VH-VL binders against Putative dimethyl sulfoxide reductase iron-sulfur subunit B (dmsB). Designs and how they scored, part 9

Target 1, 262 residues: Putative dimethyl sulfoxide reductase iron-sulfur subunit B (dmsB), of Halobacterium salinarum (q9hr73)
Amino acid sequence: MTNYGLVIDQERCIGCQSCSLTCKQENNVPMGQFWNRVLTQGGDHVDTPSGDYPEGGDGGTLEMTYQPTACQHCENAPCVKVCPVNATYTRDDGIVEIDYDKCMGCRYCMAACPYNARVFNWDEPEHRPEDGTGDVAERPQGVVEKCTFCSHRVEDGLDPACVVNCPADARIFGDLDDDDSTVSKYIAEYDTHQLLDEKGTDPSTYYINGEMSPGRPWKSKKLESELDDDEAAKAARRRSGSVENGYDVTPHVPAETAGGDD
Key: E = the ipSAE of ESMFold2; O = the ipSAE of OpenDDE; V2 = 0.75 times the mean of E and O plus 0.25 times the DockQ between their complexes.

## First folded at step 1 (VH-VL)

Design i01 (from i00, 14 letters changed; framework fv_imsidolimab)
Fold by ESMFold2-Fast, scan of step 1:
Structure i01 (fold): chain C 262 residues (1-262), chain A 122 residues (1-122), chain B 112 residues (1-112)
Amino acid sequence: as target 1 above (262 residues)
Amino acid sequence: QVQLVQSGAEVKKPGASVKVSCKASGYTFTSYYMHWVRQAPRQGLEWMGIINPSGGSTRLNQKFKDRVTMTRDTSTSTVYMELSSLRSEDTAVYYCAREGYYDFWSGPFDYWGQGTLVTVSS
Amino acid sequence: DIVMTQTPLSLSVTPGQPASISCKSSQSLLHSDGKTYLYWYLHKPGQPPQLLIYEVSNRFSGVPDRFSGSGSGTDFTLKISRVEAEDVGVYYCMQSIQLPLTFGGGTKVEIK
C-alpha cells in the first residue's frame, strides 16, 4: 500500500521560507499561525534550532543551517495515542489527520507532539491579506490543526505545495513503500536521519544533513538522472522561463470543492 | 497565545544580588531561545545575554563579566537572570525576550516580558 | 563589537507627515547565507519594546504598512510614511550577526 513520506535535503535548503509562505497560501492558514516553520540549526537538536552565536574569533558571523519543520507524520504518533476521542488518526497511506468533527479542543495532542507541530484555533481565524485565497474554505475554529501533507493535493495526484514550490528543490515527496520512487531512492542513496529519533515516534519525514552525506557536494543540484518523470518535466518547464515554468503558486481547489457544495 | 510574565519590582542595596524570573506560556518552552535586555533610566537598550532553555547553555555579554548568571527550570517553563554585586548603575528595567522564527528568521525579541524594575540605592 | 549609529537623536513630526530614521553599522551585516541581520524595534512609554521590522525590510505581524525598512551592507533606513500619534516612542535598530548583540542609540519620535 501507499505510505507517503518526505525527504528534506538540508544541503540544498537555502532558508528562503518559500515552503512556509506557500503552505499558508495553499491551506489558508490564519495570521499568526504556521504549519511549517524553517528553524535555524547550528548543530543543535530540532527543539533547539539555533547553535551558539559565534564570537570574534570565527570572523564574527553566525553559521546558519536551516531545518524546515512541520508535522512529521509519525508511524508511532504520540498525538494519536493521547487523543481521547480518536480525532487524530493515521490514514492507510501514512498521513496523520485530524477529524475536525470529533476534535474536542483539549489540546493533549499538542503537548504530546515533540516537534511543536500543532496549532489551536481559538476564535475565527484571521488571515493576512497576502496569505488569503478567495475560494479556499475558512479554517475551522475550536480545533487543533497541523500540516496534512496537502492531502487535498495528494489525492489529486499532485505533490504538496511546499514540495512543488521549493526554489532549491530541497523537498522530495512520494511513496516510501515503492522502492522505485524518488523519495525511496534518496533514502537509500544518502545518509538520512529522523528528527528526535530517540523519542521512538518513527517519523515519515527524513533529513539529509549536508555533512552527513558521503561524497555529496554542499548544496548540489539534483541530477537529471535523479529526477522521476514528473520532476524532469517540471525542471524542463522551469528552464523554459515561461508560464509553463513548473512553479504553481495558485492554491489547489479540488474538483469536488470547486464544483460542488459541502 | 505566547506570554512572558516577569517577577515584580525589586529594591536592593549596593553589593546585593537580584534574581529576576520570566515565566513562559503558550508555546514549547525548550524550542525557543530566551534573551535578557535591560534599559537604565534615560539610556538605550543593552543586551545582556542569551540562554538555550533546552540544554541550559548561555552566552553572556562580557561587559557583565562574572556578575550575570542565566538559568532555567523546564518543569515551570521559567528562565532566570541573576545579577550580583549590584551598583547604582544597575538600576534599570530588565526584560526577557524570546528569539522567534517566522516567515523569515524574525531574529531575537519577537515577544517581550512586561519588564522588571530593579532599583539599587543605599 | 559592532557599533550601531542612529540619526537623528530625536525628531518632532507634524501629524500625517513622513519621518525617516538612519542606522549605520561599523561593518557589513550581510551574512554568507544571503541574509542581512538588521532589525527595528519601537519602545513606547510604559510598554515593553516591540519588533517592527526584521531582516531589513520585513514587517512583523500586525505592523502597519506605513512602516518600511530599506538598506544594505552598512546603511539602513526606517521610514514612516504618515506619522500617527500612536507612533510616538523611541526607535532602535539592532544587529544580530555578531556577539554581543548591539543596539543603536535610539531615535525619539514626538508629535509637534
Scores: ipSAE 0.000, ipTM 0.371, lowest interface PAE 20.2, mean pLDDT 76

Design i02 (from i01 with heavy chain E99V Y101E Y102W D103L F104L W105R S106G G107Y P108Y; framework fv_imsidolimab; at its last look DockQ between E and O 0.01; V2 from the best seeds 0.00; counts 0 for: pae O 14.1 > 2, placed apart)
Fold by OpenDDE, look of step 2:
Structure i02 (fold): chain C 262 residues (1-262), chain A 122 residues (1-122), chain B 112 residues (1-112)
Amino acid sequence: as target 1 above (262 residues)
Amino acid sequence: QVQLVQSGAEVKKPGASVKVSCKASGYTFTSYYMHWVRQAPRQGLEWMGIINPSGGSTRLNQKFKDRVTMTRDTSTSTVYMELSSLRSEDTAVYYCARVGEWLLRGYYFDYWGQGTLVTVSS
Amino acid sequence: DIVMTQTPLSLSVTPGQPASISCKSSQSLLHSDGKTYLYWYLHKPGQPPQLLIYEVSNRFSGVPDRFSGSGSGTDFTLKISRVEAEDVGVYYCMQSIQLPLTFGGGTKVEIK
């Protein structure tokens, strides 16, 4: 049986927010709402690292990671369990969806979601542009919305919009029950984790462990201008997503100088 | 056994479009990337592009970015490559090729279609 | 784009004799993962290309042991210890370290 899942390579993620935007456009997500967020793990603000640089002139403590977060489509979904009218349900293919005709707007599911992945239409939803890129119906006031893994696209044999439009190729979508699938291979070969795995939700989303590389290694003691040629070359590789570490860093697509997605 | 069977030879006029098909069998179709490669007469092999397992994403050689469209039909296990605005220089044998162990070993082609000759002539 | 250069352009070999083909890349094919993304293909007349060697020196399934690959960085070699009639065709090296994938110009191997 098909069980769809998503792998997000945090090492490749560049925090560009394309996934968030394309999701909004594809799914007619109302103004002010986002199904797909790219959070920053680090400082107090988005795109802000924690720590200091330099620290006492002897290194730095700067740390920052991007954490793309949407509905995790949990196998043991608390949102499904708490829905008093069974509006939230798990499909046969593992996608967790909302029946908007049944949704009564109680927002129990929002409270139950440890990932804060759900949004509520408090007011009459406003859409810009008026027409999205996907063939999906707009949702009314008083219902909860969330990521559907772009079920409308998946049903047509297409990847979710956030996957297709990721410029860094950081997202991989596929069948978790297929050992030959790309997602299964990634999970098998890379160091991965799931968000809040201690909660027992059993997310269908996996994150490949990696570092945010805004041109420097973690806790770099040197500015880019202070790097020798070899160090500069390494930094350049990191920026390109090619990091020398103890793991296989081969992306699911080769690096390119001028390639394009259509 | 893995098989890739391509559509028959095509003869086209300059400016026309051609759509070549590649039917796959003997493996899980939705688990493998597919590439297109061509060979013009008396020339080497030229990579055209790649399409992901679902068909939702493609990466194209910049040389063809404005003229090539790659698609997949999972229901028929078929991959398509359409080349528009044909030129005489597009006369070539076109191959579909399956990606092998791409994750750990990079992209390489473990199985190939038999090729489709496309002739562009006035 | 990475340029792949093969030499010689053609090779005529007596059956049972060895053959050697060179492939040079314009940049290193060594990836940060420690692997070198160089491949060899054989294109026999009237057949589709077939994979011979992956990652410089690994024989693909069903490939005879008379075929061997070697090299590092930018310089690679395909060797056939004893050329047979069935080995006739055009040999290509290919890189996959970056897009676009690029092939060598090919080496035509013929039997004397």
Scores: ipSAE 0.000, ipTM 0.468, lowest interface PAE 14.1, mean pLDDT 84
Fold by ESMFold2, look of step 2:
Structure i02 (fold): chain C 262 residues (1-262), chain A 122 residues (1-122), chain B 112 residues (1-112)
Amino acid sequence: as target 1 above (262 residues)
Amino acid sequence: QVQLVQSGAEVKKPGASVKVSCKASGYTFTSYYMHWVRQAPRQGLEWMGIINPSGGSTRLNQKFKDRVTMTRDTSTSTVYMELSSLRSEDTAVYYCARVGEWLLRGYYFDYWGQGTLVTVSS
Amino acid sequence: DIVMTQTPLSLSVTPGQPASISCKSSQSLLHSDGKTYLYWYLHKPGQPPQLLIYEVSNRFSGVPDRFSGSGSGTDFTLKISRVEAEDVGVYYCMQSIQLPLTFGGGTKVEIK
């Protein structure tokens, strides 16, 4: 069966925050809160790429590393286990979700999550614009929120917003139980790690470090499982490096004019 | 389980070099920075530098910059610290230490090697 | 470079009695993310240093609850509510808000 996961290539990530912003816009995330956060290391100061960065050398500056971090959609999720009203649950496809009608705001799940992936609406959520963004319903004061793997998009055959809008193609979403999926192939072919793997939460998000992958090898907003044979063949060539120097030489057109999932 | 296993004790003459190894296991080697810290007899801890094992880039304490080289070998999950032009003052226990989990930001050390005694004597 | 100053340099404690160690930094260790990057280590004889407290007051995994940390800004304290024989060693504070990482001079704790 389907078991959704995410591969994030830290070698491709440039720290631009596009994933956090598009997640906020797509999911009506309130002002002052983020479901996706980009953490940094390698600077002389916390959260800064300060220091001397010599061009083309290993001189006086430690290489910057970015870690885009959100809910890991754990298979052994402590947040699910501690919820006294079963508001937090795992779907059959591996996505961890919150039923906001059941959430009583106790925040036990926040304490249990080692990733700090959950946020709490202490006050009435504020949005810009005032009526919010995106089509996802606003969550009320007094509930916990987190990344949903954009289940509303996935149910429509689309990749999560953070995946499609990553300018570095660093995010790949797919079925971890399908050995032919790009996420499964990348986990097999590249050195990957899971955050806090020793805690036994079994995260569904994997991070590539050390060697740069080809990145997300298809351009449409569709889930990989929704690609037709021609699209799938092109993705396979990009994944293998069969395109010239890993570049698709065809011009990218804006999504509105490209027809999306047509 | 995370382990950092260092090479054995060394006895060196002044002016020589020493290369201490630190073999990592139980985690993804390239995902965590590695530091070197030393302690001379009857002295406190002294930070020597950091290496990013993914690309091999380093930042070194200015005190040691011209004498310390830090390298790694990703195929064996091993970092190395080489200290050249040894002086008697370099007699110390040298530790490798892993940067802790990313979610607790900052460069802190959650796992340390057992230490390597380097003795510099004439 | 951020200078870390520990006091006292040493102390002898009767078993079962409390101990308190002070650490002062030359600059605030509070970051704009709301966290304070101050850490405590214990270096027992014949062992590598071990992390006790991260981010001022949080006990690292496996650290007994008799250890507690407190403080803010530039002034920090490590307390041991009841010193036991296994607590003997040298305690270090460390800042990790910026490179180079710097340690306090250490506080040797002994049982009398």
Scores: ipSAE 0.012, ipTM 0.545, lowest interface PAE 8.6, mean pLDDT 83
Fold by ESMFold2-Fast, scan of step 1:
Structure i02 (fold): chain C 262 residues (1-262), chain A 122 residues (1-122), chain B 112 residues (1-112)
Amino acid sequence: as target 1 above (262 residues)
Amino acid sequence: QVQLVQSGAEVKKPGASVKVSCKASGYTFTSYYMHWVRQAPRQGLEWMGIINPSGGSTRLNQKFKDRVTMTRDTSTSTVYMELSSLRSEDTAVYYCARVGEWLLRGYYFDYWGQGTLVTVSS
Amino acid sequence: DIVMTQTPLSLSVTPGQPASISCKSSQSLLHSDGKTYLYWYLHKPGQPPQLLIYEVSNRFSGVPDRFSGSGSGTDFTLKISRVEAEDVGVYYCMQSIQLPLTFGGGTKVEIK
């Protein structure tokens, strides 16, 4: 049986927020809400008082590790257990979904989620993230929402939008129960970690290469729409992957890291 | 003191719509769910649906789903139940009832409105 | 939908005598949290329904000691140890383990 999961390569992630923007566009998520957030795990050097990151040239001053965070699609999901009307449920393929017709907006699932991966679609203007009242109405009101692994795309044989449109090719999606899948090979060959593994939720999202690297290229914390021409060009080049003698060198291969198999 | 005060009796023709109100007082309106239950003459109690006043979310009995709408106004602490395409069998007393606890799994009604008689006749 | 079946349909009781009402559900009302979601209501003429018993056996505030609930799984009983004139009305059991909430058909209690 298919069991969908995601590997995020933190060494490849450049913090450009393209995954968050693409998710919003694909799923019509209103401004002020995010199903996918790109978090910074901090630098090894003294931070500025404002927390702002240096722009080009001075990129070597701080080392940053980025942690894209969305619904982890946990196998032992607290959000499923606390739902009094079974609106939140786990599909046979491992995707955790919300049946909006059943959701009562009690938000118990939000309180139970240790990843802060869920948002609530308020129907009253004063409770909305923005002063405006129009755009938020496009999504179902009065219900909880979250990352769906783009189940609508996956059902059509496509990868999630955040995977396809990651400029750094930092995301690998596939069937965890297929030992020959790229995602399974990454999990087998790299030291993986799951967010808040001590809570026992058994995430279907795995992270690799989360340690800081002294030589890691610096990247400003910006949404893709805010990238200047140089930053956008770098992101586009990374998204396309490297092609040498007709070979696409993405995704990143674990065996290419130092230490090798001899 | 908790009070649920409903709007007055209505007489409607078949095919019309009716909107019944239930004004809450004596507690924090958004902290408790509100149910709607009806009783037709010489029949038992029938559950219509539930509304969460905090976000406006509803779950409706499938029997009524295409005809019933539940809403609330937090500024007046009032919930509304609108039933459209009325039929003679919709003649009933309609009650709003507060759930006894914040948790949905504790679906017992601790306070009821006085009831609103809706008569559907030509 | 869970079907709730009450017996008898009516009871005519001499004051001071006991009364017993049965309620059966088409499936178990025991939740994995260990609670059984079965409730008893009394609907008196001219008044809205009032809660008597919640979660099988717990008396609601102000409910006289003469009322008691018992049962498990699919079989439940409401007992009135000594029926008083003020106890006349229609008694309903209700389940809340799943939506839609469903009620028994009711048991009318009258004084002889």
Scores: ipSAE 0.048, ipTM 0.557, lowest interface PAE 6.6, mean pLDDT 78
ESMFold2 (binder alone), look of step 2: mean pLDDT 89; pTM 0.890

Design i03 (from i01 with heavy chain E99G G100K Y102S D103Y F104G W105F S106R G107D P108A Y111I; framework fv_imsidolimab)
Fold by ESMFold2-Fast, scan of step 1:
Structure i03 (fold): chain C 262 residues (1-262), chain A 122 residues (1-122), chain B 112 residues (1-112)
Amino acid sequence: as target 1 above (262 residues)
Amino acid sequence: QVQLVQSGAEVKKPGASVKVSCKASGYTFTSYYMHWVRQAPRQGLEWMGIINPSGGSTRLNQKFKDRVTMTRDTSTSTVYMELSSLRSEDTAVYYCARGKYSYGFRDAFDIWGQGTLVTVSS
Amino acid sequence: DIVMTQTPLSLSVTPGQPASISCKSSQSLLHSDGKTYLYWYLHKPGQPPQLLIYEVSNRFSGVPDRFSGSGSGTDFTLKISRVEAEDVGVYYCMQSIQLPLTFGGGTKVEIK
């Protein structure tokens, strides 16, 4: 059964906030709201991209560690448990969703979320939303909202917008229940942690390389030889979906590993 | 009242282009997707594409993607469907239709325009 | 493309009698989110189509309770428990689980 999750590589994250801005544009998030925040490790929001980005294999001695934070899509979600009208629910594929027709705006789910991942859409006619792109209309009023893992994109075989448009390639998305998926291999190979794991919410978002050593070089993205057949096939499917969706940035798909003709 | 009002009937020659408008009223225009569907004489309904009126992004049926363009004007709450390189088989009634709930293409059409007859003849 | 097949092509019904329309898809319309993306529309001459049933079995606002939808996977049925004169028209099923959205060929319902 499909179970979507996300790995964030904090060593690769440069704090540029492209993931937050891309999320706003893809999902048409109103001015003044963010579904994805880039925090410094320790909990402070980052207003301006900062940090030393290594060039030519050089490492920095004063590098910031960033913690992009959105809805964690918890398997044991407290926001689901407190909803008096069952508007917040967990899909069979692990995505935590909100049925806006059922949401009554009580905001109990916001108080229950230990990640501060939820926002409320006030009736404010003076506020203008950013011009959005992608497959989502202007946001509904009087309801709670949050990161959806870009379910509209995922349904087309595409990765979430924040994953595709991360210039540092710091985000890996896929099926946690598929041992051959890239995301599952990262979880198996690296020491992972979940935010506030002592709370028992069982996040579907995992972090790696959260502690950096001075002078350590940045890791390159996976080489062609490191992609397996499943990863190559998924990347090829995303390429087809990107043409239809109007996005021109797709993951690299090596021809030989994708099983195409040469 | 929630309404979608379309432009009037058009008669075009083969090779010409046609631009059909659909004006929305009675609801927040940018909060709902808009779809275009056509029906040729003695044939069934055929989906052409979807537009997000807020950002202007579209998903088009591959059959029409080289000839169809969907746009919107938020100041007039109007969606447009332009079909180029017209052929006789493009003779049809063209409908705009509002998506009901979903924030994506997986949706029902709850409100429909009255339809615009486009006739392509030499 | 998902192919939607409707039967019968036309149906003549005595007023007050039941009617049943079948819709079959070339692949399952059940999504991983647990929803089945199947819809029914009624198209009357000179009027635009109107939504009757959404997500297999849910009646749209204002639709009489004599209309009901059922089914799963690839096989779906629209039933009218007691056909009335205002029910005359062409009925279409539609899938929206994948692009392009596709409609059935239609079933014409007439009064005998």
Scores: ipSAE 0.000, ipTM 0.421, lowest interface PAE 14.1, mean pLDDT 77

